# Ledger of designs, part 27: VH-VL binders against Protein broad-minded (TBC1D32)

Target 1, 124 residues: Protein broad-minded (TBC1D32), of Homo sapiens (Human) (q96nh3r1119to1242)
Amino acid sequence: GIHPVYFCSTHYIEMLLKAELPLVFSAFHMSGFAPSQICLQWITQCFWNYLDWIEICHYIATCVFLGPDYQVYICIAVFKHLQQDILQHTQTQDLQVFLKEEALHGFRVSDYFEYMEILEQNYR
Below, E stands for the ipSAE of ESMFold2; O stands for the ipSAE of OpenDDE; V2 stands for 0.75 times the mean of E and O plus 0.25 times the DockQ between their complexes.

## First folded at step 20 (VH-VL; framework fv_daratumumab)

Design j03 (from b01 with light chain L96F; at its last look DockQ between E and O 0.92; V2 from the best seeds 0.00; counts 0 for: pae E 3.4 > 2)
Fold by ESMFold2, look of step 20:
Structure j03 (fold): chain C 124 residues (1-124), chain A 121 residues (1-121), chain B 107 residues (1-107)
Amino acid sequence: as target 1 above (124 residues)
Amino acid sequence: EVQLLESGGGLVQPGGSLRLSCAVSGFTFSDYAMHWVRQAPGKGLEWVSAISGYKGRTYYADSVKGRFTISRDNSKNTLYLQMNSLRAEDTAVYFCAKDWRYGPWDRFDYWGQGTLVTVSS
Amino acid sequence: EIVLTQSPATLSLSPGERATLSCRASQSVSKYLAWYQQKPGQAPRLLIYKASNRATGIPARFSGSGSGTDFTLTISSLEPEDFAVYYCQQYSDYPFTFGQGTKVEIK
């Protein structure tokens, strides 16, 4: 289900993606698949089936320690991790299948801590 | 066109220090992890160190941990390797390589031509 | 640390022949294995990533297969420019490791 807080976070995710990763945003636009759709899936499942257990724990701990706004920043970091894949799969017209089916290999929350702090500074 | 150019190699005595540089162009440097990989004369490839994108989390092979420091300056599009307490076994051609991803968890899609470091008396 | 063992150490073949190179991992790397080609005095060049995907600009005669612990690079018909050393590399887990290389040389 859609809740008011998730709807606001979803809109904010799309706005932030457009500002921070405009080529990725354009790829979603061209594909007809909304960035918020996959972000809501990731967030509501706590990245179950996308991250291994250790990284799920890092995700949860980051949100608990640094605040729930980090759900948004982690989604943007995941898009930054996937940026070349997203551009490639837009060209092959299978972006939605890729995002829903593929694990997030190589994504480590700790690689993105400083990036997310800067997102917080700039957009909080 | 992606280009990686290493510099700073040379002859150094054991125990000495050397700083390698890798100047990059043709991509948004801060978006990608970078690696150093070395190859001793007549030997295979050995991964040395990596740094993730932006201001970057660092990673080191056990053989160099504590002696080598990887860093990057995104305003100069330059990757560095500070090599201290050099040993004869550090003699190698040192390559910089670009990761496909922001973190250092994928293929190395571009490599520099390498710079030779020789550690001997 | 994941050890990659390549075999054979040397393949002596003629142009037009098929080359088959093996890489075995000491533990599963899933599909996170790459192959590189290196000619004397040159940097390595990416050939294959994710076990079976050709990198941009790599001729179709290069193919990769395998998953888990056993991987193969195949060159269907050797060209003169293919005589080089080939390395496998895993990017499944830290520290990242290379195989020791397979030299493909003119018979």
Scores: ipSAE 0.392, ipTM 0.819, lowest interface PAE 3.4, mean pLDDT 89
Fold by OpenDDE, look of step 20:
Structure j03 (fold): chain C 124 residues (1-124), chain A 121 residues (1-121), chain B 107 residues (1-107)
Amino acid sequence: as target 1 above (124 residues)
Amino acid sequence: EVQLLESGGGLVQPGGSLRLSCAVSGFTFSDYAMHWVRQAPGKGLEWVSAISGYKGRTYYADSVKGRFTISRDNSKNTLYLQMNSLRAEDTAVYFCAKDWRYGPWDRFDYWGQGTLVTVSS
Amino acid sequence: EIVLTQSPATLSLSPGERATLSCRASQSVSKYLAWYQQKPGQAPRLLIYKASNRATGIPARFSGSGSGTDFTLTISSLEPEDFAVYYCQQYSDYPFTFGQGTKVEIK
């Protein structure tokens, strides 16, 4: 079974993504799979093979010091990071492969702190 | 259509200060990182500074650290570069460039036409 | 910082000929390399990103290849408007750096 925390997180991710990044949300809908599935994969693996070690540490530290809700905010931030790529790969119909196989190059948790603070303020 | 328009360039003496502006249109300004890139006369391109989407984290080349400050006003769709303690080697055309991403870690997909800064006594 | 070295410095060719430009990095930049075109008095224009992907609106005669430390920009058949300076740029790590440029001039 799905852990209650993960279940609540999946709905929260979907809601936030729809509100914050509607084009990305629509892209997932068109591609036929849920963004929460990708997020759960990232979270359960602590972004292993997606982020470098330094950013993984930043991710963990952020969640520890700022709270577990930041797991969701970081996922939304990653989608914001990938927004233009997601739209491109939706057109080429290889979005799922892109999200599952490509590293999150250039994503720095620190670049998105302000954005995540805004998310927390608006959705806490 | 994406447009980037630099302004504020001019002649300034060594040790002086100058503030460049880059007015943008055609995209949601706050969703993208912005860069300054300069080109000395007859020379190549040199990355100068970057700032992420909102108020944003800032990045600087070693050659300008402590002297230049990048900032943005998202309500005005304007990028700024405050240049202090200017040196002769800062003489260049300064371009503003749009990043592909919110964070400044990708290609520059759009460039302005640049504004000339001349530092000379 | 990562140093990008372009070669040759100048490439003299005629319209219709094939142009091959090289960019070598002092350390691996993986696939995170872009190519830009700049004409006199104009802003740079993005041609290639991620080593081999053409930017929007870029003609098919432009192609990029390579990974790691060695990259190539190829113009299969030069058009009159292609004579310009070409720069490679890495965005693998800060600070972002450019090559010194290759000038493609008419023979």
Scores: ipSAE 0.859, ipTM 0.939, lowest interface PAE 0.6, mean pLDDT 95
ESMFold2 (binder alone), look of step 20: mean pLDDT 90; pTM 0.922

Design j04 (from b01 with light chain D93E; at its last look DockQ between E and O 0.87; V2 from the best seeds 0.00; counts 0 for: pae E 2.5 > 2)
Fold by OpenDDE, look of step 20:
Structure j04 (fold): chain C 124 residues (1-124), chain A 121 residues (1-121), chain B 107 residues (1-107)
Amino acid sequence: as target 1 above (124 residues)
Amino acid sequence: EVQLLESGGGLVQPGGSLRLSCAVSGFTFSDYAMHWVRQAPGKGLEWVSAISGYKGRTYYADSVKGRFTISRDNSKNTLYLQMNSLRAEDTAVYFCAKDWRYGPWDRFDYWGQGTLVTVSS
Amino acid sequence: EIVLTQSPATLSLSPGERATLSCRASQSVSKYLAWYQQKPGQAPRLLIYKASNRATGIPARFSGSGSGTDFTLTISSLEPEDFAVYYCQQYSEYPLTFGQGTKVEIK
């Protein structure tokens, strides 16, 4: 079964993504799979094989010091990072492969701190 | 249509200061990182500075660290470059460029036409 | 920083000929390399990203290949409007860096 924390996070991710990145949210629907599934994969693996060690440490530190809600905010930030790529790969119908197999190159947690603070203010 | 328009270039003496602006349109400004790239007369391209979508993270080339400051006003769709302690080697056409991503770590998909900065006594 | 070295410095060719431009990195940049075209008095234009993907609106005669440290831009058949300076750029790590450029001129 799905842990209650993961269940709540799943719905929270879906809601937040729809509000913050409606085009990305729509892209997932067009592609036939849920963005929360990708987020769950990232979180469960602590972004292993997606982020380098430094950014993984930043991710963990952020969640530890700022709270577990930042797991969701970081996922939204990653989708923001990938927004144009997501739209592009939706057109080529290989979005799922792209999200599952490609590393999150260029993503730095620190670049999105202000964005995540805004998310926290609006949704926490 | 995406448009980037630089302004503020001109002639300035060594040690002087200048502030460049880049007015943007045709896209959601705050969703993308922005860059300054310069080109000395008859020379190649040199990355100068970058700023993420929100004014939180800035990056600089070693050649301009401590002298240049990149900033943005998302309410005005404008990118800025404050240049202090200018040197002769800073003479160049300065381009503003749009990043593919929110974070400044990808390709430049759009460029302005540039503004000329000449540092000379 | 990662140094990108382009060769040759100048390439003199005629319209219809094939152009092959090289870009070599001092260390691996994986696939995170872009190519730009710049004509005199104009801003650079993105041609290729991620080593081998054509940007939107770029003609099929432009192609990119390579990974790691060695990259190639190929123009299969030069058009008159293709004579310009071409730059490679890496975005594998900061600082972002460009090659010194290759000038493609008419013979």
Scores: ipSAE 0.839, ipTM 0.935, lowest interface PAE 0.6, mean pLDDT 95
Fold by ESMFold2, look of step 20:
Structure j04 (fold): chain C 124 residues (1-124), chain A 121 residues (1-121), chain B 107 residues (1-107)
Amino acid sequence: as target 1 above (124 residues)
Amino acid sequence: EVQLLESGGGLVQPGGSLRLSCAVSGFTFSDYAMHWVRQAPGKGLEWVSAISGYKGRTYYADSVKGRFTISRDNSKNTLYLQMNSLRAEDTAVYFCAKDWRYGPWDRFDYWGQGTLVTVSS
Amino acid sequence: EIVLTQSPATLSLSPGERATLSCRASQSVSKYLAWYQQKPGQAPRLLIYKASNRATGIPARFSGSGSGTDFTLTISSLEPEDFAVYYCQQYSEYPLTFGQGTKVEIK
């Protein structure tokens, strides 16, 4: 199987999303698609097919140097990056398709370092 | 309703300084990157500077690097551009623009009406 | 940096006519191209993003197409309010760059 952190993180991901991005959380609720489903897909694939190689390296380095809970914080940062897209696709009723097929264009881990540090401070 | 309102433009001598402001409303300011884009009289659009959301990483066009400083005050919902060592070539209408995203790597979905900066002796 | 070249520089047409505006990139921008409209004395406004998606509130007569290096904005039937300058902008790579503009003017 899946690493125990991934299973234990499902409630943690949803709790953090509800606290940090309540409109995004509500969009997932309305769509019936759990946010943890896409986060676990991203994490278990190391964002392969979603990020270019340089950003995958930044992701891995961040988790190695700052701790494995940064896998979750990066997912929350990705939701923040996609916030307007997610709200738009909730209206068009294709949120799950969008998230599973969308490349994360313009997402750069370095733009979110200070945000993720605050997530660590507040939730670790 | 999203609104972006620039101010602080005016007439200034070469070598002088100005500080532009852009007051925003209708969205969570700290969640989005912001830009300054300028347009010289009768010319096209030129990107000047950007700042990412929250505390803000900053980015500059080569033509203004070292002379201009972009900043934001999230508690006042205000974007700033401090312009120092102004030159005649900096004469333009300066627009404040909102990025679609937290990082400054996407389209500009909202623009202010601009503020004119004239650098002339 | 990616250079965007728009053509024609000026397009003189009458209301009701179809306008076709071109934007060519010096290297591939994939689908990450936006179009803006700017009327005299006004701010630009976003028309099209991701080459072909209309922004919120943009009428159906505006459509975009293309991928890679060659992009087109089409206005199917010009209305009086459509006479303006149009800019393309790439957001594939930093720095973000604009085309030089195409002026659509009344014949």
Scores: ipSAE 0.492, ipTM 0.831, lowest interface PAE 2.5, mean pLDDT 89
ESMFold2 (binder alone), look of step 20: mean pLDDT 92; pTM 0.937

Design j05 (from b01 with heavy chain S52T; at its last read DockQ between E and O 0.84; V2 from the best seeds 0.77)
Fold by ESMFold2, look of step 20:
Structure j05 (fold): chain C 124 residues (1-124), chain A 121 residues (1-121), chain B 107 residues (1-107)
Amino acid sequence: as target 1 above (124 residues)
Amino acid sequence: EVQLLESGGGLVQPGGSLRLSCAVSGFTFSDYAMHWVRQAPGKGLEWVSAITGYKGRTYYADSVKGRFTISRDNSKNTLYLQMNSLRAEDTAVYFCAKDWRYGPWDRFDYWGQGTLVTVSS
Amino acid sequence: EIVLTQSPATLSLSPGERATLSCRASQSVSKYLAWYQQKPGQAPRLLIYKASNRATGIPARFSGSGSGTDFTLTISSLEPEDFAVYYCQQYSDYPLTFGQGTKVEIK
């Protein structure tokens, strides 16, 4: 099941997405597909079907050493990574299918550390 | 409309320095990685350097490490390349290019028209 | 570093003919290959990404195929504006690298 920490994190993700990536937030609204739905799937699987092995290890280490709130910040970073893709797939009305099947190629946690630190400072 | 405009190219002597600029518009600059790619006369494309959407991480080709510094000013929507200790082999047209993503590991969907750097005595 | 080798170096064809350009990677790049067109005095233009997807605004006569190490760009019927140099680029692994180019010229 859904862990209470994951539930709080997914609602926080939607609020943070609206503030940080308003076009992506609007794309989810127009599609009728909730951002929290895909984030819950990513988090509960520890990105197993989405990231290569080394990046899964970086994800786990980041959350262990920097705290569980970084699950939220990593999801926002993934939405930044996918921003142009999400806008394209909103136009073709296949956003949910795309997100559920997307391998997050090119996503490296280390490329987003500075961004996530700013998110922590601004929204903690 | 996405626009990228390089400037600052010119003739410089070996061992000299030059600073390139790339002014951008038409997208949220801080959301995307930016690159420099060069093309020597009569040759193909060579990746030179990249910087993530925030100015925290930089990447360099081995041929320019220690001599070139990439930077960005997100408040001015401008990408920079500081080139020091220039050599004849650095002679090229230098393009700025936009990455598809915040990180620097994807295709380049937009390019500037380039600025020529000539290194000769 | 992944080396991309394009063939042929030059392809001399007439308008209306089919062009077939090859790009071979030194190791697998999965499907993470892009194709660019460059005309003299111009910047490169993205044609194909993820091996087979056309970029926005690219005519249907351009198509890409392949996966792993062997990739092909096909121009089904050459138009006068298609005579240019074409580059492949991999984005599977660091550093990003380009092929040396294939020039498509009028016979």
Scores: ipSAE 0.606, ipTM 0.860, lowest interface PAE 1.8, mean pLDDT 89
Fold by OpenDDE, fold request of step 21:
Structure j05 (fold): chain C 124 residues (1-124), chain A 121 residues (1-121), chain B 107 residues (1-107)
Amino acid sequence: as target 1 above (124 residues)
Amino acid sequence: EVQLLESGGGLVQPGGSLRLSCAVSGFTFSDYAMHWVRQAPGKGLEWVSAITGYKGRTYYADSVKGRFTISRDNSKNTLYLQMNSLRAEDTAVYFCAKDWRYGPWDRFDYWGQGTLVTVSS
Amino acid sequence: EIVLTQSPATLSLSPGERATLSCRASQSVSKYLAWYQQKPGQAPRLLIYKASNRATGIPARFSGSGSGTDFTLTISSLEPEDFAVYYCQQYSDYPLTFGQGTKVEIK
């Protein structure tokens, strides 16, 4: 089974994504799988094979110092980073493969601190 | 239709200051990082500065660090470049360019026509 | 910074001919390389991204290839409107850098 913390996180992710990135949310709906599934994969693997070591450390540090909710905010930030890619791969019907196999090039946790702070303020 | 329109260029003396603006339309401004890229007369392209979709992070080329400041007003869909302590080598057409992403670490999918900055005594 | 070196500096060809432009990086940029076209007095236009993907609206005669340090832009059959300066740009690492450009001119 899924741990209760993960369950709560999945609903939170879905809610935030729908509110913050409605086009991305819609893209997932069209593709037939839940964005929370991707997020859980990222989180459970600590973004291994998706982020470089430095960014993984930044991710962990962020969650440790700012709280576990930032796991969700990071996921939303990543979707924001990938927004245009997600839309493109939705059209080519390979979104799931893209999200599961491609590294998150160019994503820097520090670039999204302000955005995540805004998320925290609005949704905490 | 995506439009980027630079303004504020002109003639300025060495040591002077100038503020460039880039008015954008046709996309959600805050969703994308923005860049300034310059091109000296008859020369190639040089990345100058970048800013994330929000104001959380800015980046500068070494050649302009400490002298230039990039900023944005998302409520006005406008990108800015404050240029201080201008030098002759800063003479160039300055383009504003849209990043593919919120983070300033990808390709430039749209460019303005540029505004000419001439630094001369 | 990553230095991109383009070759040749100038390529003189006739319409209908094949153009092959090279961009070499001082270190690996993986596939994070873009190509731009710039005509005199105009802004650059994105042609290729991620080394081999054509941007929206770019004719099929433009193609990109390569990975790591060696990249190629190919124009299969030059059209009159293709005579311009072409720049490669890496976005693998900061700072973002461009090649010095290759001028494709009419012979």
Scores: ipSAE 0.908, ipTM 0.952, lowest interface PAE 0.5, mean pLDDT 95
ESMFold2 (binder alone), look of step 20: mean pLDDT 92; pTM 0.932
OpenDDE, look of step 20: ipSAE 0.860; ipTM 0.938
ESMFold2, fold request of step 21: ipSAE 0.586, 0.534, 0.549; ipTM 0.855, 0.849, 0.849
ESMFold2 (binder alone), fold request of step 21: mean pLDDT 93, 94, 93; pTM 0.951, 0.954, 0.953
OpenDDE, fold request of step 21: ipSAE 0.902, 0.899; ipTM 0.950, 0.949
ESMFold2, last read: ipSAE 0.580, 0.584, 0.575; ipTM 0.857, 0.852, 0.849
ESMFold2 (binder alone), last read: mean pLDDT 94, 94, 93; pTM 0.952, 0.951, 0.946
OpenDDE, last read: ipSAE 0.906, 0.905, 0.907; ipTM 0.951, 0.951, 0.951

Design j06 (from b01 with light chain Y94T; at its last look DockQ between E and O 0.85; V2 from the best seeds 0.00; counts 0 for: pae E 3.4 > 2)
Fold by OpenDDE, look of step 20:
Structure j06 (fold): chain C 124 residues (1-124), chain A 121 residues (1-121), chain B 107 residues (1-107)
Amino acid sequence: as target 1 above (124 residues)
Amino acid sequence: EVQLLESGGGLVQPGGSLRLSCAVSGFTFSDYAMHWVRQAPGKGLEWVSAISGYKGRTYYADSVKGRFTISRDNSKNTLYLQMNSLRAEDTAVYFCAKDWRYGPWDRFDYWGQGTLVTVSS
Amino acid sequence: EIVLTQSPATLSLSPGERATLSCRASQSVSKYLAWYQQKPGQAPRLLIYKASNRATGIPARFSGSGSGTDFTLTISSLEPEDFAVYYCQQYSDTPLTFGQGTKVEIK
């Protein structure tokens, strides 16, 4: 079975994404797979092969010092980073391939600290 | 339709100050990083500064660090560039440009028409 | 910073001819290179992103290729409105940098 922490995280991700990035949420719905599945893949791999080593360290440090909820906030931040790409690849019907195969180029955890703080204030 | 409109350019003496503005419309301003890119007369393009979707992160070219300050007011859909201690080499058309992403490290999908800044004694 | 060198500086051609523009990076930028077109007195316009993808609304006669350090912008058949200056730009690393530009002028 799925660990309770993962179960709670999946619902939390879905809820947060729907509220914060409704167009992205709709894109996933149209594509026929759940955004939480992608997030769980990122988290379970510690973003290996998606982020460079420096950003992986920033991710880990953020979660350790600010709390495990930031795993979800970082995922939402990544979706915000990819928002236009997601919409574009939804139209070309290759969103799943894009999210699973492409590195998260240009994503810096530090660029999204303020955004994540807002998420924490609103949803924690 | 996406629109970027720069203003605030003009003639200023060396050592002077000037504040540029860029009014935007046609997209959710706070979702994207914004940039200033300048072009000296008859020269190429030079990246000047960037700011993420929220005010958390700003970036500057070495040539303007300590003198220029980029900022934004998301409630007014306006990007700013405060330029202090201006030099002759700062003379250029200054473009505001929209980033593809919230973070400021991608392509520029939309540009304004620019505003001319002339630094001369 | 990553230095982008464009060649040639000026390209003189006639309408209908094929234009080939080069952009070389001082170090690998992977596929994170964009091309822009700028006409006199106008703002730059995005043509190509990720080395080979045409931006929205860009005619099929524009194509980009390359990876790593060597990139090419090709205009298969020049139209009168294509005579302009073209810039490459990398977004693989900070700071963002541009090439010095290639002017495509009418022969």
Scores: ipSAE 0.889, ipTM 0.947, lowest interface PAE 0.5, mean pLDDT 95
Fold by ESMFold2, look of step 20:
Structure j06 (fold): chain C 124 residues (1-124), chain A 121 residues (1-121), chain B 107 residues (1-107)
Amino acid sequence: as target 1 above (124 residues)
Amino acid sequence: EVQLLESGGGLVQPGGSLRLSCAVSGFTFSDYAMHWVRQAPGKGLEWVSAISGYKGRTYYADSVKGRFTISRDNSKNTLYLQMNSLRAEDTAVYFCAKDWRYGPWDRFDYWGQGTLVTVSS
Amino acid sequence: EIVLTQSPATLSLSPGERATLSCRASQSVSKYLAWYQQKPGQAPRLLIYKASNRATGIPARFSGSGSGTDFTLTISSLEPEDFAVYYCQQYSDTPLTFGQGTKVEIK
């Protein structure tokens, strides 16, 4: 079948990022690169070229069975995974290149289930 | 300044139990995975266990599965390792280590000083 | 699990000499290899991550190279503080594993 892709509000992504990961939010602000721009790319492509096959399947299954708002929670989890990378690449002024070109090594959806449940509890 | 400080090591009989603690400061503890790594006297490093950020998923080396339990208390900024059914081969210095990431799948950027566990009769 | 084999076991050198340490993986770890330094009675210290990137505060005399199964740590000119044991570690797959170590000692 066709991969479900759910569009998320730009404002919702940025408000949640600001609340949950203020240093990452500040890094995006300083770089002039909006977090929603990379999130839209990830979501509309189902993380193709960013995650391996098995993790793409976990992403899709999570969104189908737990709800479409999990697209946003997974993006926040990915930002938490990349937190130190994002801060580093803001200092070197190549954040946009890094986010567009680098695979998400070590990201496993299962490592973030408890965190995403907390996001659901607090923001749904 | 990031600091990791292990405690709780000591001498114990085979079959006994110990609980190790690692007090942390200088970073948002709940945002990062944590590990235990051990080193037998005069030997190399061996990964023992990991726990994802917050009260996340736990992972164990086969040599300790079923005997050791990793846990964390984010309100006290403390990582724990409960060691049961101890054997002579568990004798080692136990280090806590901070992962670069929330999940336990990257480099260890900070290490504690270690605490010695000796298992002998 | 992925086995890392380091060679040589011991490297006896003088200050000012170049040290070359090898780490071989039993299967590909891509570029996901780190190097640590450990002095007696101390914790390990991260030197290199992602095969070739120096960690913060690590002097330029340390460099790493390799990909796949074969990796090298080079210390271009040994300083007195560089005599220690060096470990490689892979983080490509679980469980995370370390090599057995290479001791760099003063001749």
Scores: ipSAE 0.379, ipTM 0.808, lowest interface PAE 3.4, mean pLDDT 88
ESMFold2 (binder alone), look of step 20: mean pLDDT 93; pTM 0.937

